# Miniprotein binders against Mevalonate kinase: the designs that were tried, part 15

Target 1, 378 residues: Mevalonate kinase, of Arabidopsis thaliana (Mouse-ear cress) (p46086)
Amino acid sequence: MEVKARAPGKIILAGEHAVVHGSTAVAAAIDLYTYVTLRFPLPSAENNDRLTLQLKDISLEFSWSLARIKEAIPYDSSTLCRSTPASCSEETLKSIAVLVEEQNLPKEKMWLSSGISTFLWLYTRIIGFNPATVVINSELPYGSGLGSSAALCVALTAALLASSISEKTRGNGWSSLDETNLELLNKWAFEGEKIIHGKPSGIDNTVSAYGNMIKFCSGEITRLQSNMPLRMLITNTRVGRNTKALVSGVSQRAVRHPDAMKSVFNAVDSISKELAAIIQSKDETSVTEKEERIKELMEMNQGLLLSMGVSHSSIEAVILTTVKHKLVSKLTGAGGGGCVLTLLPTGTVVDKVVEELESSGFQCFTALIGGNGAQICY
Below, E stands for the ipSAE of ESMFold2; O stands for the ipSAE of OpenDDE; V2 stands for 0.75 times the mean of E and O plus 0.25 times the DockQ between their complexes.

## First folded at step 6 (miniprotein)

Design Y4 (from X6 with Y9W E64D; at its last look DockQ between E and O 0.89; V2 from the best seeds 0.83)
Fold by ESMFold2, look of step 6:
Structure Y4 (fold): chain B 378 residues (1-378), chain A 117 residues (1-117)
Amino acid sequence: as target 1 above (378 residues)
Amino acid sequence: TPEEQIEEWKEEGEEAKEKGDIEEARYYFSFAIKVARINGDKESEAKAYNELGEVFRKLGRPYDAEFWLAKAYRIAKKIGDEKAIAEILQELGKAYEEMGKTEEAQEMFDEAEELAS
């Protein structure tokens, strides 16, 4: 038996950093997916007593005997309840860490350990001690700020929950889950994110689970409905960053220059709200006119992010290149590297700008914004 | 092995495409690309970009098809694979036709024909 799931990455259209200071942020799903395939063995299969995790897109495999897992994490199956998501205790996390350490992960790949821990936690709590092969492949670059950890948690949980649904619609197509299962999925994915990030905001897993767009302000998430197509060029600078240091730097600047930074945060708040309104509007304003307004708002947001100190020479190089092609760009996420968004107005061909960016060592993708959330396929 | 995995995914992608399972074809070609890139297999990378371009064209997204086909073209030019270049230009021509860019499409088709002759 085989169950497939996929979940989208995300971008932040506006409001990064300022949202920590009370401003509004807008985040959206992108149609670049993380895929999870869950296979249960036939009764006579050779791996009938093992749980195997395959990261085939980076040529890694991990395998545990069910007996070893049960020895390390002895759950009473009569107390398991997949419908009531729970946090992983620190004691259980330490036991799971031992199982991960036994796989002898190379030092340069130890950054994967929290994701593997999350896999073991989610699998054992939702499925229990049953043999399976789980394959994970992602179109998202690892650690680039496009929500790869959340997409993994969402896609994995979707596959695990879908394997237990009695009412299954078999076919060749991808289908969405109903709202009840999406809510459960999002709660489990949030618990998985806590293992990876400690104190996640809930933005990434919510966008990945539900799709489309969300508005976030002061801890409140509001789901939005996009009423216009948006296409982006996403450029990965391949520059790593320390998100915590960048966030702290903005806060320190606000302490040193409180009046100036209050004005900056208010301007970002206004930009985010106007962008959300344009995207949701059903009026007769042309797509071209809406695109021009969004372009200007993105340009303004980037200038304000620069004033917060969160840009980077790699980001500015991308911006300079896209400006030569009359395209507008802004960083997305923490800044200091990471990814850059470039709006692609209707009819835009990108071969020349992509050639320039990739010849400079950057990695490019195109994506549609605000599409589907988590989907399953039997 | 990575090489065996790339070939398996290319075969699965072609099978899915022939059955009309276009989203499944996308899955296989996307990951054939990723593994080919990581392992420096330029021939497989270019072929998989070309196939992914065809997938996006069939999904009604010729601008995204152009994005992937342009990548395939650049690699095929670097390695000097004239057969691949001609094949890629045929797909680019089809993508430009779907955009309504008839003159650009004809230029692609003409260049592909010259390489085949």
Scores: ipSAE 0.782, ipTM 0.909, lowest interface PAE 1.1, mean pLDDT 89
Fold by OpenDDE base, look of step 6:
Structure Y4 (fold): chain B 378 residues (1-378), chain A 117 residues (1-117)
Amino acid sequence: as target 1 above (378 residues)
Amino acid sequence: TPEEQIEEWKEEGEEAKEKGDIEEARYYFSFAIKVARINGDKESEAKAYNELGEVFRKLGRPYDAEFWLAKAYRIAKKIGDEKAIAEILQELGKAYEEMGKTEEAQEMFDEAEELAS
């Protein structure tokens, strides 16, 4: 039996950093996917006693005997409970860490440890101790802030849950899960994100699970329906960032300049709300006019992010390049590097701007904004 | 090996494309590109980009096709693969026609013909 799943990455359209201080943020799915293939061997197969994880896109394979996994992970009759997502205990996480350590990850790839841990946990909690080969591939650059970890958790969980879904619901091609299964999926994916990030907001996994767009304000997530197509150029600066330090830096600036920073956060809140309103609008306003309004809001938001001190020379270099081509850009996520969003008006060819950006050492992607969430294929 | 993986995925992608499973083709070519890029196999990377460009054309997304085909073109030009350049220009021309950019498309077709002669 083989099940495939995919989950989209995410971007923040507006509201970065200010959302931590009570402002509204808007996040959207992008059509860059993490793919998961789950294969159960036949009982007669040679590998019927192993769990194998293949990261083919980065040429890595991990394999455990089921006996070893059972030995390491505490198992009780309550361990397998797909219908009731629960947090991973510290004890279980330590046990899983031993299994990961046994794979002898190179130092340069140690960042995969949390992902592998999440894999082992989700698999054993949802499937149990059955043999399988799991293949994971991702179009998302890792560590770029495009929600790669969330997409992993969502896609993996989707594949695992789908394996238990009745054959009668199997359609041809890629299909979305129903609302009940999406809710369950999102809860499990969130628990996976906790293993990776400790205290995730739930934004990234929610966007990846449900797709389209979300509005986030003070812990409340609202699903949005986009009524306009958006296409963006995503430029990965390939500059590493410390998100925690950036968030802390903004908080410290807010302590030093409380009134000014309050005004900045309020401005971002207004931008986020207006952006959401434009995207959701069903009025007769032309797409071009809506795009122009969005461009201006993006420019304003970038200026406010700059005022927060979260821009970077690499981000500014991308912005300057896109401005030469009459395009508007803003950072997405924490800043300090990472990715830059460039709105692509309808009918825009990107060859020249991409050539220039790539010549500068950046990585570019085009993406549709607000597309499908988690999907499965049997 | 990475080379074997690239070839396997390219073959699977081509098979998927022939079967009309365009989303599956997208999957295979996307990962062929990734592995080729990581391993510095520019020829395979350019070829996979070209294939992905065709996939996006078949998906009715000529602007995204252009994005991938332009990448293929830049690589092929850099490595001096005239045959690849001609093939890419043919696909680019088709994408530009699909965008309604008929003049630019014709220029690309003409250049492709010149390189193939």
Scores: ipSAE 0.848, ipTM 0.933, lowest interface PAE 0.6, mean pLDDT 93
ESMFold2 (binder alone), look of step 6: mean pLDDT 82; pTM 0.786

Design Y5 (from X6 with Y9W I33R E64D; at its last look DockQ between E and O 0.91; V2 from the best seeds 0.87)
Fold by OpenDDE base, look of step 6:
Structure Y5 (fold): chain B 378 residues (1-378), chain A 117 residues (1-117)
Amino acid sequence: as target 1 above (378 residues)
Amino acid sequence: TPEEQIEEWKEEGEEAKEKGDIEEARYYFSFARKVARINGDKESEAKAYNELGEVFRKLGRPYDAEFWLAKAYRIAKKIGDEKAIAEILQELGKAYEEMGKTEEAQEMFDEAEELAS
């Protein structure tokens, strides 16, 4: 039996940093996917005693005997709790860490440890101790802030949950889960994100699970329906960032300049709300006019992010390049490097700008904004 | 090996394309291109980009097709693969036609023909 799942990455359209200070943010799915294939061996197969994880896009394979997994992770009849997502205990997490350590990850790949831990936890909680091969591949650049960890959690959980769905309900091609299963999916994915990040906001997994867009304000998530197509160029600067330091830096600046920074956060809040209103609008306004308004809001938001001190020379280099091509760009996520979003108006050919950006050592992607969430294929 | 994996994905992608499973073809060629890029296999990278161009055309996304095809073109030109350039230009021409850019499309078709002669 084989089940496939995919989950989209995520971008923040507006509200970076300010959201931590009570402003509204808007996040959206992008059609760069993490793919998960789950294969159960036939009872007669030679590998009926192993769980294998294959990361083919980075040429890695991990394998455990089921006996070893059972030894490390205590099995209780209550262990299989597919319908009742619960947090991973510290004890279980430590036990899983031992299993990961046994794989002898190279130092340069130690960042995978949390992902592998999440895999082992989700698999054993949802499937149990059955043999399988799981193939995970991602179109998302790792560590770029495009929600790769959330996409992993969502896609993996989707595949695991889908494996329990009867064949009679299996459609042809890629299909979305129903609302009940999406809720369950998102809860499990959130627990997976906790293993990776400790205290995730839930934004990334929610966007990846449900797709389209969300509005986030003071812990409240609102699902949005986009009524306009958006296409963006995503430029990965390939510059590493310390998100914690950036967030801390903004907070410190807010302490030093409380009134000015309050005004900045309020301006970002207004931008996020206006952006959401434009995207959701069903008025007769032309797509071109809406795009122009979005461009201006993106430019304003970038200026405000610059005022917060979270821009970087690499981000500015991307912006300067896109400006030469009459395009508007802003950083997404924490800044200090990472990714830059460039709005692509309808009818825009990107060859020249991409060539220039790539010649500068950046990585470019085109993406549709606000597309499908988690999908499964049987 | 990465090389073997790229070849496997190319074969699977072609099979998927022939069956009309365009999303599956996207899967295979996306990862073929990624692994090729990581390993510095420029020829395989260009081929995978070209295939993605065709995939995105079939998905009704000619502007995204152009993105991939233009990347393929740049690589093919850099390595001097005239045959690949001609093939890419044919696909670019089709993408430009689908975008309503008929004059530019014709220029690409003409250049492709000149290279194939």
Scores: ipSAE 0.875, ipTM 0.945, lowest interface PAE 0.6, mean pLDDT 94
Fold by ESMFold2, look of step 6:
Structure Y5 (fold): chain B 378 residues (1-378), chain A 117 residues (1-117)
Amino acid sequence: as target 1 above (378 residues)
Amino acid sequence: TPEEQIEEWKEEGEEAKEKGDIEEARYYFSFARKVARINGDKESEAKAYNELGEVFRKLGRPYDAEFWLAKAYRIAKKIGDEKAIAEILQELGKAYEEMGKTEEAQEMFDEAEELAS
């Protein structure tokens, strides 16, 4: 038996940082996916007693005997709790960490540890102690602010939940989960994110699970419906950054310059709201006219992000390159490196700008934003 | 091994493409591309980009097809693989046709024919 799932990454279209200070942010799914394949062995394989995790796109494999897993995680597999999402206790997390350490990850791969821990926890709580091979491959660069951890949690949970869905043989390719299962999925994915991040906001897993776009303000998440195509060039600067330090820096600037920064945060709030309105609009305004308005709002948002101190020389290099090709860009996420979004208006061919960006050592992808959330395939 | 994984995914992607399972082909070629790039296999990397170009063209996204095909073209030119260049130009021509760029498409097809001769 085999079931596949996929879940999208995300971008922040507007409102990064200012949202910490009460402004509105807009986040969107991108059609770059993390894929999970779940295979259960046939019952006739009575000596098959292992859980195997394969990260084939980076040539890594992990395997545990079910006996060892049962020893480390002391709960009865006959009491499955898949319909009732739960937090991983500190004691259970420590036990799982031992299982991960026994796999002897080299230090350059230790960034995988929390994801493997999340895999073990979600698998054992949703499926229990059954043998399987799980393959995870991702189009998303980890740690680049594109929501790779959330996409992992969402895709993994989707595959695990889908193994129990009664309509298993469809032949229709990729399909969405119904709203009840999406809500359950999102709650489990949030608990998985807590293992990786400690205190996630819930934005990334919600966008990944439901797709399309969300608006976030003061802890409230509102789902949006995009009514126009948006195509982006995403440029990974390959520069790592300290998200906490960047967020703290903005807060410190707000303390030092309260009046100026209040105006900056209000301007971002207005930009985010206007952008959301344009994207949702069903009026007679042409796509080209909407694209020009979005272009200007992105440019304004980048200028305000620069005034918050969260740009970076690598981001500015991308912006300067894209400006030569008459394209508008802004950082996405925490800044200080990470990824840059460039709007691609209808009809835009990117060969030359991509050549220049990649010659400078950056990594480029194109993506449609606001598309599918979690999907399954039998 | 990475080499065996690349070859397996190339074969599975081609089979999926022949069956019309374009989303499945996308999966296999995406990860053949990733592993080929990590391991410095430029020929496999260029072929995967070319296959992704065909995948996105068949998904009705010729501008995204051009993105992948341009990557394939740059690698094929750098390594001097004229057979690969001709194949890539054929797919680029088809993508330009779908964009309505008939003159650019014909230029691609003409160059591909000259390389094949």
Scores: ipSAE 0.836, ipTM 0.929, lowest interface PAE 0.8, mean pLDDT 89
ESMFold2 (binder alone), look of step 6: mean pLDDT 82; pTM 0.782

Design Y6 (from X6 with I22Y I33Y E64D; at its last look DockQ between E and O 0.80; V2 from the best seeds 0.84)
Fold by OpenDDE base, look of step 6:
Structure Y6 (fold): chain B 378 residues (1-378), chain A 117 residues (1-117)
Amino acid sequence: as target 1 above (378 residues)
Amino acid sequence: TPEEQIEEYKEEGEEAKEKGDYEEARYYFSFAYKVARINGDKESEAKAYNELGEVFRKLGRPYDAEFWLAKAYRIAKKIGDEKAIAEILQELGKAYEEMGKTEEAQEMFDEAEELAS
């Protein structure tokens, strides 16, 4: 039996940093997917005693005997709890960490440890101790802030849950889960994100699970329906960032300049709300006019992010390049590097701007904004 | 090996195209280029980009096709593969036609013909 799942990446359209201070943020799915293929061996297969994880895009394979997994992870009849997502205990997490350590990850790949831990946890909690091969491939660059960890958790959970769905519900091609299964999926994915990030906001997994767009304010998530197509160029600066330090830096600046920073956060809040309103609008306003308004809001938001001190020379280099090509760009996520979003108006070809950005050592993607969430294929 | 993996993805991608399953083809060619890129196989990378260009055209996304085909073109030009350039230009021309850019499409078709002669 084979089940395939995919989950989209995520971008923040507006509201970075300010959201931590009570402002509204807008996040959207992007059609860069993490794919998960789950294969159960036939009962007659020789390798029916192993769990194998293949990260094919980076040419890595991990394998455990089921006996070893059962030895390391305490099995309680309560371990299989598909319908009741629960947090991973510290004890279980430590046990899983031993299994990960046994794979002898190179130092330069230690960042995978949390992902592998999440895999082992989700698999054993949803499937149990059955043999399988799980293939994971991602179109998302790892560590770029495009929600790669969330997409992993969502896609993996989708595949695992789908494996329990009756064949009678199998459709042809890629299909979305129903609302009940999406809720369950999102809860499990959130628990997976906790293993990776400790205290995730839930935005990334929610965007990846449900797709489209989300408004976030003070812990409240609102699903948005986009009524306009958006296409963006995503430029990965390939510059590493310390998100915690950037967030801390903004908070410290807010302490030093409380009134000014309050005004900045309020301006970002207004931008986020207006952006959400434009995207959701069903008025007769032309797509072109909406795009122009979005461009200006993106430019304003980038200026405000710059005022917060979260821009970087690499981000500015991307912006300068896109401005040369009459395009508007802003950073997405924490800044300090990471990714830059460039709005692509309808009818825009990207060959020249991409060539220039890639010549500067950046990585470029085109993406549709606000597309499908988690999907499964049987 | 990475080479074997690239070939497997290409074969599976071609099979998916033949079946008209372009979303599946996208999967295979997306990872063909990633493996190729990581391993420095520029020829395989360009081929995978070209395939993605066709796939995105077939998915009704000519602007995304242009993105991939332009990447293929840049690599093919750097390595001096005239045959590959001609093939890429044919696909680019089709993408440009689908975008309503008929004049630019014709220029690409003409250049492709010149290179193939």
Scores: ipSAE 0.889, ipTM 0.951, lowest interface PAE 0.5, mean pLDDT 94
Fold by ESMFold2, look of step 6:
Structure Y6 (fold): chain B 378 residues (1-378), chain A 117 residues (1-117)
Amino acid sequence: as target 1 above (378 residues)
Amino acid sequence: TPEEQIEEYKEEGEEAKEKGDYEEARYYFSFAYKVARINGDKESEAKAYNELGEVFRKLGRPYDAEFWLAKAYRIAKKIGDEKAIAEILQELGKAYEEMGKTEEAQEMFDEAEELAS
């Protein structure tokens, strides 16, 4: 039996950092996916007693005997409860960490450890101790702020949950999950994110599971419905960053300059709310006119992010390049590196700007914003 | 082996195209180019980008097709593969045609014809 799932990455369209200080942020799904294929072997297959994880896009494979997994994490599979998501206990996480360490990850690949731990947790709690091959391929760059970890948790959980659902005949197409299954999926994905991040906000897994867009303010998530097409060039600077340090730096600036920074956060709040209103608008305003307003809001947001101290020379290099082509860009996420969003108005071709960016060592993607959430195939 | 995996992805992608399953074709060609790139196989990488261009065009996304075809073109030009350049220009011409950029499309088709002759 084989089942496939996919889940999108995300971007922050407006409101990064200021949202930590009470302002509104807008996040959206992008149509760059993480794919999970779950394949159960025949009883007579050569690897019938093993659980195998294949990270095909980076050419890595991990395999455990079921006996070893049972020894490390003994569960009574008859008491599994997939409908009641639970947190991974500290004791269980330590046992899983031993299983991961036994795979002898190369030192340069140690960043994968938490993702592999999350895979083992979700698999053993939802499926139990059954042999399988799980294949993961992702269009998302790892560690670049595009929601790679959440897309993995969502896609993996979707595949695991769907393995017990009746297969549907739909001409080999991708189908969305209903609201009940999305809610369960999102709760499991959140528990998976806790293993990776400790204290996730819930934004990334929610956007990945449900798709489209969300508005986030003071811990409250509101789902939005985009009523206009949005296309972005996403540029990965390939510069790593310390997200905690960047967040702390903004807070420290707010302590040193409280009146100025309060005004900055209020301006971002207004920008985010206006952006959300434009995107949801169904009035007769043309897409081109809406794009022009969004262009201004993105430019203003980037200027305010710069004033918070979270830009970076790599981000500014991308912005300078896109400005030469009359395109507006802003950082997305924590800043200090990571990814840059560039609005692509209707009719825009990108050959020349992408050539310049990639010749400078950056990585480029195009994406549609606000599309599908988690989907299942067979 | 990487070479076998690239070939398998290309074959699965072509089969998906023949069935009209362009989302499935997108999956296979996306990972064909990733494996080709990791292994330094420039010819396979450019072919996978060209195939992605066709796939996105068939999905009704000619602007995204242009993105992938431009990547294919840059590689093919660097390695001097005139046959590949001609094929890529044919697909790019079709993408421009679907954008309504008829004059630009014709220029691409004309250049492709000259290179193939």
Scores: ipSAE 0.808, ipTM 0.920, lowest interface PAE 1.0, mean pLDDT 89
ESMFold2 (binder alone), look of step 6: mean pLDDT 86; pTM 0.835

